# Ledger of designs, part 129: miniprotein binders against q9h3h3

Target 1, 235 residues: q9h3h3
Amino acid sequence: EDGFTAEHLAAEAMAADMDPWLVFDARTTPATELDAWLAKYPPSQVTRYGDPGSPNSEPVGWIAVYGQGYSPNSGDVQGLQAAWEALQTSGRPITPGTLRQLAITHHVLSGKWLMHLAPGFKLDHAWAGIARAVVEGQLQVAKVSPRAKEGGRQVICVYTDDFTDRLGVLEADSAIRAAGIKCLLTYKPDVYTYLGIYRANRWHLCPTLYESRFQLGGSARGSRVLDRANNVELT
Key: E = the ipSAE of ESMFold2; O = the ipSAE of OpenDDE; V2 = 0.75 times the mean of E and O plus 0.25 times the DockQ between their complexes.

## First folded at step 9 (miniprotein)

Design PH6
Fold by ESMFold2-Fast, scan of step 9:
Structure PH6 (fold): chain B 235 residues (1-235), chain A 91 residues (1-91)
Amino acid sequence: as target 1 above (235 residues)
Amino acid sequence: MDPKKLIELIRYLLKMAERLAEEGRVKKAIMVLRWAIKLAELYAKETGDTSLVREVTREAVEILREIAEKTGDPEAEEALKLAEEALESVE
C-alpha cells in the first residue's frame, strides 16, 4: 500500500499550478498599488479551495508577484519528463549529476529559495517584504502558497533563473536578507519539482542544494550559506 | 495516508478538467483527466477497491466526449477513443 506517494504530491502541485493565481504584475501595474494588493490578499487569510469567509470564494493555487523585468523561461519541461521516464526504465544510475545533466540538456535551469512559515503575522510580514523587493527590482519573481484546508506551514518561493549560477543564487539570498528575512532558507532547483522528487525519495537524492541561515556577526551578507551536497560553507 | 484525501483530490481534478474544457484548454483538460485516472489506480492499490477506477474513467469519457463534440479537436477524439477502450477492459 502506498497512501503517501510522490504521485499524490505531484498531482497536488499540478492542481495548484492549474488553478487561478492571484498575481501582482509589476510589468503592467504601478508599484503604488502594491500595498493595497498586499492588504487585500494576505497569504495567511487566502484559502486554497475558497471560503466565503476569506478574501477568496474560489480556489487559488498561488499568490505571486512578477517583477518589472520578469520574463518566464521554464525550458523544455516535456522533454525533461520524457527523458526522466526513459532514465527510470534504463540501467543507468540516477545521481545528482545525472539530474543536473538532464536539466542543462533541456534548459530547465530555474530554482528557488524556500521559506516555510506558519499562517499568521510573521508569514504576511515576510511575504510583504519579499513582494516589495520584487517590485523594486532586487528580486525577479516570487510566490506564496495559500492556506491549506488541514492547516500546516505555508511556503514562500523566491525564484532565480539558473541554479548552476552560484553567484546569482547567492545574490538572491543577499536580497532576501536585505528585505528583513531572518528565517531558515533552502534552495531547490525546479528540475526536482518537475520530476516529483521530494524529501523522501527512492533514489536518496537531496533536492536541496543550498541552505541559508541568518547569522549576526557572520559574513557581510548577514547569512551563512552552505553547499549541502559538498558540505562547504560559501559565506 | 488517508484514502479520503485521495478521493477528494480525484473529485477536485474531475471538476478542474470540466472547467479547463469549458475554457477551451483541451490539452490541459486531458492532462488533468490522466492524473485523475492515475490517482484512482493508486486508490485501488491502497484500498483494494477497483470500482473507483471504472467510475473515474467513465466520467473522463463523458468529459472527453463533450470536448470532442464542442471543439472537434483531434487530440480530444484520440483521448476519447483510448479512454473508451480502457473502460471496456476494466473489471
Scores: ipSAE 0.514, ipTM 0.828, lowest interface PAE 1.5, mean pLDDT 85

Design PH7
Fold by ESMFold2-Fast, scan of step 9:
Structure PH7 (fold): chain B 235 residues (1-235), chain A 91 residues (1-91)
Amino acid sequence: as target 1 above (235 residues)
Amino acid sequence: MDPKKLIELIEYLLEMAERLAEEGRVKKAILALRWAIKLAELYAKETGDTSLVREVTREAVEILREIAEKTGDPKAEEALKLAEEALKSVE
């Protein structure tokens, strides 16, 4: 899917990152204020471009919660982009391993569990659970998209520091499940996001590394985690 | 992609560039302007009408000139020079 739609989506994503964010920062705000903040800014009602009838009159790119121990490190994204252009020009195969090495070299290590939910009570309830887990220290940081003017699903992103640390990725999945989340989760390293690796990419790469499905009966973890690229079950 | 959606996003990005400039976020303002021009070029490719590229580049020059005058930022001055040259070549 390399059409004009991909560039439009890329521009929209860039605009969201550059627009103001609504942030609950547990590093500077008492945890006792979280419930009031969640009630004021439910993601199903916060509009992307502002509306007098919504909680926001001005544009909002993301709604985020930062944990007490959150310390952002995006790595060398500029160096990553330059190396990516060189790799494409070189004619060398573009594989998950090559991208992983590029990410390690440039210290672009963060990644995220993604969940897509329709606007409504289930989205707001899921976000509240995730936000509380972040503030209580079980997760590091999370964000949720505001409601788009065309409607459609919203996304909750739950970040981990290092996508190459499989145990850390699985611990985040466990914490998400402990927060009451039962929907499908997929895990995507930020390097894939920076390099534009999405569904139906031209290199035929799986756009996510892991998939987590809730298991009602019997798993001690509450979920089954699959390595998407290799189709191997990890739990 | 709907051509009308491109125009709406271009106008939004131009407004965003002005806001970012007012906030002193020069690099982000320049990035928004570059995306606005790129989307105008996509509009021209899809519709065959290149007038929007000229209009958007002219608006970008005005915004960049304002940034350069108020901040003295070398990156804004360089971006302004490049945009002015691009405007001269777009007819």
Scores: ipSAE 0.253, ipTM 0.722, lowest interface PAE 3.6, mean pLDDT 84

Design PH8 (at its last look DockQ between E and O 0.69; V2 from the best seeds 0.00; counts 0 for: pae O 1.8 > 1.5)
Fold by ESMFold2, look of step 10:
Structure PH8 (fold): chain B 235 residues (1-235), chain A 91 residues (1-91)
Amino acid sequence: as target 1 above (235 residues)
Amino acid sequence: MDPKKLIELIRYLLKMAERLAEEGRVKKAILVLRWAIKLAELYAKETGDTSLVREVTREAVEILREIAEKTGDPEAEEALKLAEEALESVE
């Protein structure tokens, strides 16, 4: 779509980030309370703006679960953004390699596996599995979007600490699959998000680093993970 | 793009800016108001109807004036001046 649709979507994303979040924080809340919290706030029923009859009376931007080991570390985002502006004025080419180096230099290393699901019991079941994996320590932090009025697809984001640590990213994929998730997953480093680099960007950068496809085989189930930059299977 | 959805979002942003201002989060309130005006300008470009830009800009001026008076924040004062100039251009 055109720039108008992009601006609308960016404004919606900004509003969701600024609205209150529903958070289960395993760092301060006992794990035994998770199942009750999940039953109270299923993502297919939590409404973006707090509709009558929904479990939330106030707007909700995101529903999130923080694991016991979660230590927020966004890195030097301000320095990253300043270096990005300087790079754009330098005349040097902007490539995936230069973005990777900026992220490393400023310690903005986090990234996320993304999945998109329609509202309903399938979404709620997938979220519950992910949330349990986070509280049990197989994953660090996850969030899911609330239900919109029009009932479009919702997104689950599962974060990892370091997109350059390929083994850690693959371990997160494995934990997601162990929770029963069979849909396509895509992986996006947070550096692209902080710099506002989306698929239709002027530098022709691909913000999807990995794709994970569930493989239903004859002997054992697993993931087939593709490195999008090199067109190489990692698993 | 459904123009009714865009209008609903713009009105929500104005309400969010008022809430942020009441919570003392001035910089975020200003950012949200800039987005509301930007979206209203895009609405006018797509529909040819400039009445929404006038309404949204006037409401943003009122919110910014209250922030500037209550807090004395120089960023709010600058944003107010810019919004008043934008309102004059659409009246």
Scores: ipSAE 0.576, ipTM 0.849, lowest interface PAE 1.3, mean pLDDT 87
Fold by OpenDDE base, look of step 10:
Structure PH8 (fold): chain B 235 residues (1-235), chain A 91 residues (1-91)
Amino acid sequence: as target 1 above (235 residues)
Amino acid sequence: MDPKKLIELIRYLLKMAERLAEEGRVKKAILVLRWAIKLAELYAKETGDTSLVREVTREAVEILREIAEKTGDPEAEEALKLAEEALESVE
């Protein structure tokens, strides 16, 4: 059951990445147009396949906002995948350190904070806060999944350029908290996504490096961040 | 997992592979087809129904053949050969 679910989720994610995106690009579009764009394409109403009565008539994989400093760097994903297949065939032990080294070697260093929210006003409000933080330069890039037919939770992804830069990861958490987000956050490197490493994978690898929990009146950052690999609090 | 959702996703991936092939995005088309076949194999393993694997693999062979003929891409030719071998193993 766990393998099938992981592969299905990987295929759905790949399909979504290849479908058209609704993008607000702050590099080419004035920040003053953001509110009108958010009102036109609320994530709770945008449908994955362009259902009748939705703001979109065609399939939408993601809704995204690009900041002024956003530079797409995907690294060598094909080389990464080939090296991963060779590693699996070699029978060598696979560790989080192995994945980190593969990511560095192939320059696949991006990662994301993930939050899961039910469709509705709270999701749209959270997305609006994140989108504004991206346009204001507090965050580089974010995306949100469209509404599925079956009404499952939607995911907001907030990216950082380097999952090995702990300071950058923590700064993004702080910016998300400053945008008014109080839910649980988990941080996942993109290398884990490209290699199909999900929950309950056969290598027993934790796909989440960090967990952020909101804290009232505590740290200056408004959250406690746990390093899950070392079981150490970073804040 | 709902078997109906899986079948819908597989059909969607096949249509996506056709579109990607038409756009000249050969590597992406091959990747999508590999996932479609893999999901159909998983479906067969869970349900015992191999009919879906045969159907998906046959359609993948047709798409890969068209790509190989139009582009002469060595990766498409290799993927075609592997898909044909897989089809023979399930027929």
Scores: ipSAE 0.221, ipTM 0.659, lowest interface PAE 1.8, mean pLDDT 87
Fold by ESMFold2-Fast, scan of step 9:
Structure PH8 (fold): chain B 235 residues (1-235), chain A 91 residues (1-91)
Amino acid sequence: as target 1 above (235 residues)
Amino acid sequence: MDPKKLIELIRYLLKMAERLAEEGRVKKAILVLRWAIKLAELYAKETGDTSLVREVTREAVEILREIAEKTGDPEAEEALKLAEEALESVE
């Protein structure tokens, strides 16, 4: 019951979105430059608020890689927020289905696979694998958080364009696994992020829609994907 | 939860709002100021200290007034009115 933890986390996320980003944009930059860019900006060394001893002296909100075919579409976020305020005052139950309906109505469909890793070699190696998959066209777009002042875990976000497209979500999971990622992944619709649905939320909603666990099985390796809301295994 | 980190974030958000306002990013500046005020209100609720919410709301009023004067943006004018009302309620 820490009332300002969720609001604190939401405000930090908003601030990161508004601060400058370090971007490798494959739409305008040759793929051959990626390895040098990754060496220049390893996420374990890039600092959130800037440090003369790090690759950046000024604040960095996110480190991102845009794929060659990436076409951003955030939908009608303003309409979503207005509808959310109306919903909260209506007395109508707030459920995953209600949030899904708001997202569809306002075309706020993007979502992301999340992985949380400690600063260091494993984080930088995982990010390099994801970044290469984006530039090679197996994934559309990804970003990674810079190092926090306290040195806590950092997050890699791998986006899909439509969280209601289960096949697309699963295809992204497969591409992440093919990139060599073996850690736990969770999937969150961006609508939850815009509406401030974090672990400590008033409506006791699970903040993630899917969960992916690496599985070593016979000659083929893959993952088990669970639908968190319905408790149904998809793979 | 560390109250000092919350205060540091609030102060950072106020500086961000000033930068966004100078860049003419009115809607983003207003959003950031709303977050700063909200966090200051949460701080007051947990600590009983209302001095921070007064300080933050006063700074928000000044930033919004500058935006409204420079741009005439109706959203900035409405946000200014609400922030002035909030400031009066904490005095």
Scores: ipSAE 0.592, ipTM 0.857, lowest interface PAE 1.1, mean pLDDT 85
ESMFold2 (binder alone), look of step 10: mean pLDDT 79; pTM 0.749

Design PH9
Fold by ESMFold2-Fast, scan of step 9:
Structure PH9 (fold): chain B 235 residues (1-235), chain A 91 residues (1-91)
Amino acid sequence: as target 1 above (235 residues)
Amino acid sequence: MDPKKLIELIEYLLEMAERAAEEGRVKKAIMALRWAIKLAELYAKETGDTSLVREVTREAVEILREIAEKTGDPKAEEALKLAEEALKSVE
């Protein structure tokens, strides 16, 4: 079979996480240096595996910006994975509520707003806006994928601390919109990522918890947010 | 026409095309991309800078590839072929 299997996607994700990252860390770097860093490393030009003609000669897994107050907390991922294995073998129902409870129990609460954009000035402009919002304190942390060898779309991930805190998730959406982002946003809890739950999973779970759409058609509002799991509008 | 306004309109149209692609609105995505390319060509005519035509056409190829992969719509596949040919002619 030619194509991406779950194993191929997992291997690519692991490689990206393990390869070097280009990081602007506002905890240790003055905010005044951000514009120069963004000009040096526009994500549409940074190549995944390095190229003498690009800003990087060596592989880059992710391009990231850490906010001044950013404090990483991944929770008990090992305990989460063990509990997930036990749940699968127990025969108990696997539902969004069960996953939410596992995530809470093991403190694996982070999640992210995702946007997929074609390489180019629109991507670079969107990333610059997100990066500035992170450094200015409106967002906590974000990363963007480098340009793939085959030239597909790149992804910007904007993280929040707690996917169960709907107000916090909505505040992040507002900050993304205030940064000038107008594309479709989807929100995925990291618990789904750690458990390998993707769109076509055997448990028929929706890995996207929230969707945000920019309001079009003369509305003054910035976005509409939908809770995908419960099919309920939050805004 | 103000070149800055042309860039803003191109950005708006590319964003519209991306949203339409995510929604599976093939005709709207193609229409928005056609206008984005046309405005990039107008920008090149007024400023002498052809880099936006290349960049906008490249982005059109990627958006059309996305919608063709997601929907399998023959119109998206045909538009993708035309955009790929246009990109080669600009490179």
Scores: ipSAE 0.000, ipTM 0.102, lowest interface PAE 22.7, mean pLDDT 79

Design PI1
Fold by ESMFold2-Fast, scan of step 9:
Structure PI1 (fold): chain B 235 residues (1-235), chain A 103 residues (1-103)
Amino acid sequence: as target 1 above (235 residues)
Amino acid sequence: GMSDEERLEELIEEAKRLLELAEYLLEMVRRAIEEGKPKKAELIVRWILKLLELLAEILEELRRISKETGDPRAEEAYERVEELIKRVRELAREAIRELEELG
């Protein structure tokens, strides 16, 4: 594949980011109100483009929970995009290392653990667990996609401030596991999202940096985390 | 390899998805302009133009199938997709003109 799907996914992601979000903001809302909010907006029922028969009549791009200590910092995304265009025009090699350097230069450091689940009870239960962990301070911020028009899996994103901070990335993984999550997790730096690096991209880059698998029979950490590009185990 | 009939169905379905997305993004451009956010509108227009480039690749593939197979369905699909792309392209040009007038 020539990256056709990756460009389509990037455009859909941008549209979702620009549409209204349903937000529980723990910085301004008491934690005691979370359960009612989760019951009102279960992600399996919230529709992407609105439906009078769903919790929302208008489009919703994301359903999000902000932790009490959350401080948004997107970095210089405009500068990142300009540098990316220059890099593509230059004909120079596009590698994970080059993208890492662009991200550091433009302070676009955030990243996220991703989990994909089918619409239904398991998705809603997983999201509730993640949302509570965020409000309780074990995670910083998270969001989940609404139900798409065509169906298919929905995604839960759990963010960390700095994808180059291995300890922080691993601590978030541990908190996700502590919340009861046992499915496959993959970690994607936001720089890849901003630059349209998805599966089937033109440069044949792995779209995620890390992979976390639940350890059957239990372990001290609850999971094994590895660097996907280098096949190096981090735990 | 894929049959021309299966390839044709895939191309039509992908074109429909891209056109729906482009039309949705155009609505977002209008809202951004109305809200006084021209920088946001310009970024969205950039993505609409990229989607139109992908649609042009689909048109070229539909033309190839039509020419090589003589399948009338490929010509019909080409004409329909071309007409929709022309409409979206025209609306995108209007949005660009409006942004230029603001700046």
Scores: ipSAE 0.013, ipTM 0.446, lowest interface PAE 7.6, mean pLDDT 82

Design PI2
Fold by ESMFold2-Fast, scan of step 9:
Structure PI2 (fold): chain B 235 residues (1-235), chain A 103 residues (1-103)
Amino acid sequence: as target 1 above (235 residues)
Amino acid sequence: GMSDEERLEELIEEAKRRLELAEYLLEMVRRAIEEGKPKKAELIVRWILKLLELLAEELEELRRISKETGDPRAEEAYERVEELIKRVRELAREAIRELEELG
């Protein structure tokens, strides 16, 4: 039944991806317009389906900022999902390594650092810091969920192009920390999201590859990053 | 190493989970049509059809095991998926008609 809940979450994520996005695109929009855009669309006030008194009259799936060098490549998600269903039927073991191979085969390589924050000033402030880092070129692309009708935590996603490129993943962590973010971060490859790998999944997989904890003073890096799959500290 | 009876239990549980996901996606298709987004509905329908294509192969195995062991649960699961496929086809026809009307 936890598997059923995970499948519902995957369907909701797919619906959000397909609904309209509010986008600040630094490839075509001057950086000087960012502060006004952030003031117009604070994520704590933008509603998922549009409500009286919110900044949006229409449904919004995500609020996003695209960096000047951002080049989207989602890979073959349809082929990935078909192969996943075939894999489940085959009786072969489902492991992090098998999912990594599946992702590489279908070129579904993107991943993201996740932070979950309650609606309010702290969320809006964190998002503004991330958005500025994206527009200034320290990060490639980020998005934040709108406020759900019933409330609950919202998520900021900061993307990297290739979850198998460990150095790129760690560089994104450093840039997030440099933007003033101090909360817990976890890193999830998009392949896990598309295939519905969440907590308490049927295959007993760890739902994230890395975690990052802010570290005061004594660390040269400013954060401690753990590889959760291999239980190895990377910084 | 599983018995046919144990394999049947596992396949039925997987099939039920996949059926419930497909039903959830069909509801998303209906909402997309109501919102005047037939292209969104078409993309979701294509994903459902791919999932149901693979699920049909599994249910053929369920029917085979059911006939060999006498367990009626696999036939019930097969009938449920067949009904769901009919629903998907009808929604796909509605979405296609809307797209054709738009040009």
Scores: ipSAE 0.000, ipTM 0.231, lowest interface PAE 12.2, mean pLDDT 77

Design PI3
Fold by ESMFold2-Fast, scan of step 9:
Structure PI3 (fold): chain B 235 residues (1-235), chain A 103 residues (1-103)
Amino acid sequence: as target 1 above (235 residues)
Amino acid sequence: GMSDEERLEELIEEAKRLLELAEYLLEMVRRAIEEGKPKKAELIVQWILKLLELLAEALEELRRISKETGDPRAEEAYERVEELIKRVRELAREAIRELEELG
């Protein structure tokens, strides 16, 4: 989308991050309680701003599941933003490589596989599968957006610790497929999110690094993964 | 591409969404101030100001469509968006003043 919609998306993401989250934290909660929690808070029914009759009366920014070994590390986001401002002023080319270097220098390494689904049974079923994979240790952490508008897509984000670790990114894709997910997945490093790299950005950068398409048979992982920047098939 | 009528409708809906978000963020600012979280309120105010800048760009696009098409709906939308921007800006300035008083 244009800069107009890109800034709107950034502002919505910021507001969601600052609003309360509904969290199943496997570090402190027995895994046996997950199914009851998923039944109580299906993402298709949890409303962004709260509503009588929904599972929540107050705003919810995200619904998240933390794995047993989850240890948050956001890196130096403030240093990243300062360096980004300097980079824009410097006249140096803004490319995937320069953003990668900026991210590494400031230890902003996390990234996420994204899937967009319409509200309903398919979304809730997909989220339940992802949540179980997180609690069972195949994935580290995941979150899903609440319902904001009727008919609007919701997003499931499955995080990895290091977007520069290709094998780790591919292992997460494999675990998502093993959980029964068959929709299109795209992988976005959090550095792109922090710096506002969305569709139709001023630098004409692809907003995602990898794309995963489900393929029945012919793949040990059940998917084809493409490096979008280099147009190289990884699986 | 889109027809000017379709662009007008999309722009009005986009501006409406931005205004709804700005109003929601203003409520978050008031709550953050009341809860004694001035740094959170300050960060939210910065985002409200960015949204107001985007709304000003939308307002200019509405003016362009109005002049090029003569569609009275574009002029009506311009006037409504302009009034809402003014209201949100006034509320944001009140929040900034309250944050400065907190010191």
Scores: ipSAE 0.006, ipTM 0.333, lowest interface PAE 10.1, mean pLDDT 80

Design PI4
Fold by ESMFold2-Fast, scan of step 9:
Structure PI4 (fold): chain B 235 residues (1-235), chain A 103 residues (1-103)
Amino acid sequence: as target 1 above (235 residues)
Amino acid sequence: GMSDEERLEELIERAKRLLELAEYLLEMARRAIEEGKPKKAELIVRWILKLLELLAEILEELRRISKETGDPRAEEAYERVEELIKRVRELAREAIRELEELG
């Protein structure tokens, strides 16, 4: 994947989380204002570090839409990190199961469906569809990365509140498909992001739990979802 | 596999991106110190140090290519990246000293 290491990707994610976010918050803003906000801040044009010629002059870490019922709960991330350091020092094997248990213990349960798209009309159109689904209550919260200096693909993240709730994860997939999204989706628990588990990680863990592929046909609609850890189809 | 020419271009581009990110994080760390957020600055500095380790690996690979191919671009890239790493490392050391004074 683009030649970046897990450490580099983790540092970029940390920087983005710490920089200002452009947020449409449906808890406090009328839904009628969404289309104007989307037109003002298309993700293909918003620059990561700011540019006088773009919609933003200052750095933007993420462009986000919060649903009316969105209630943020990051859990005990500090406790999770302390437990992770202890686990690494203990010499115990690091597996998906031990990470799942750490996440449950520290209530770090959120996760996200990821889609990667090239900058342009297709990205902006996909983001608009996701944003509308969030504001309409079909999804809880979503964010999209701004355009990097070098170009490359941008990512849309669609969050669920509990990665251990398989039904909730599948319901989010269905809502994404209903919004017109047909590209490959992968699901990653936030605990993996907090602990720096990306492709080519030193722990040799698969960085995603689920994979969703669009299914087209007269008899079948929606998507095929694969549990990557157990190699089992869920749909 | 990847040619030495393609590998060299990849390493130069990668080093440039890592250095830009490290410099950006260093600016964020400085702002965090000025705003009275030492824990935030400490976290940022830890990530700058990790990026400097990755840059050191790139320097070693640039040295290998320079030795094996004699390509003057590899030697030139090595010298430029080494100089920039030294500068970022010195600024990170200054930020660490300021954080220690706050402790």
Scores: ipSAE 0.143, ipTM 0.629, lowest interface PAE 4.8, mean pLDDT 85

Design PI5
Fold by ESMFold2-Fast, scan of step 9:
Structure PI5 (fold): chain B 235 residues (1-235), chain A 103 residues (1-103)
Amino acid sequence: as target 1 above (235 residues)
Amino acid sequence: GMSDEERLEELIEEAKRLLELAEYLLEMVRRAIEEGKPKAAEIIVRWILKLLELLAEILEELRRISKETGDPRAEEAYERVEELIKRVRELAREAIRELEELG
């Protein structure tokens, strides 16, 4: 029954990726301009399809901040898609392992920590914290969805270069927590996004690899990170 | 379980969202073709066709509610959604023809 949700989410994600983005690019823009840019484009007020009375009159797919060292590498997405079609027609089992190997073969390695927040002050404050961490060099790149026409939660995505690099994934989690973020985080490799692996996918795969929960422990603040597929706590 | 009245309202809202998304994707197809990006246009058309399949399921459920309850809102919603699906399907066929001619 949940198949409708998966296809809808995939189509929305594709449309957002292809629409114009509002970008603060720290590679070419002084860090001192960030606060003014954040004030101009708070994600709770930027509308997905444009609206009189919002900061944008035209559609916006994503609001993004690129760090000074950010170098995009999407890998061979065309080769990935061709191999995915071949895998589906082959009758071979579709598992996390086969998707991981497909991603490695085609160098589609990026992934992201996701947080979902309702439109409002807490979303805008969380995004400002993440954006500052990106510009200051603690994170590489991040984006946040604009406000949907029907309302609902918005998503902040914080990217890492290589989802197979567990240490790098954990370092990004630590940087997100250091930015003051306390909500639930989940980690999704971009290969899952490109191949349409969302909630209730037809292959019954868990749509995320890791889960992070904020906690205060003993004399230090930290987070508990779980490998969802193996149900194993990470250090 | 959900009442038929609550289910009707849910189906109408979902149909509106899917149709708006499909029409938006059709505009993106036109833009991709104009910009010389036929592979991008092909991917988008594939998603439009998938959304039309989902809309067909909603249409069947609207028909069931209309027949079982006699609620004129269900029949009105059915007719409106059916006409919009026909228009989107026609525009998708035109886009497919254009892409095939680019060959």
Scores: ipSAE 0.026, ipTM 0.532, lowest interface PAE 6.3, mean pLDDT 83

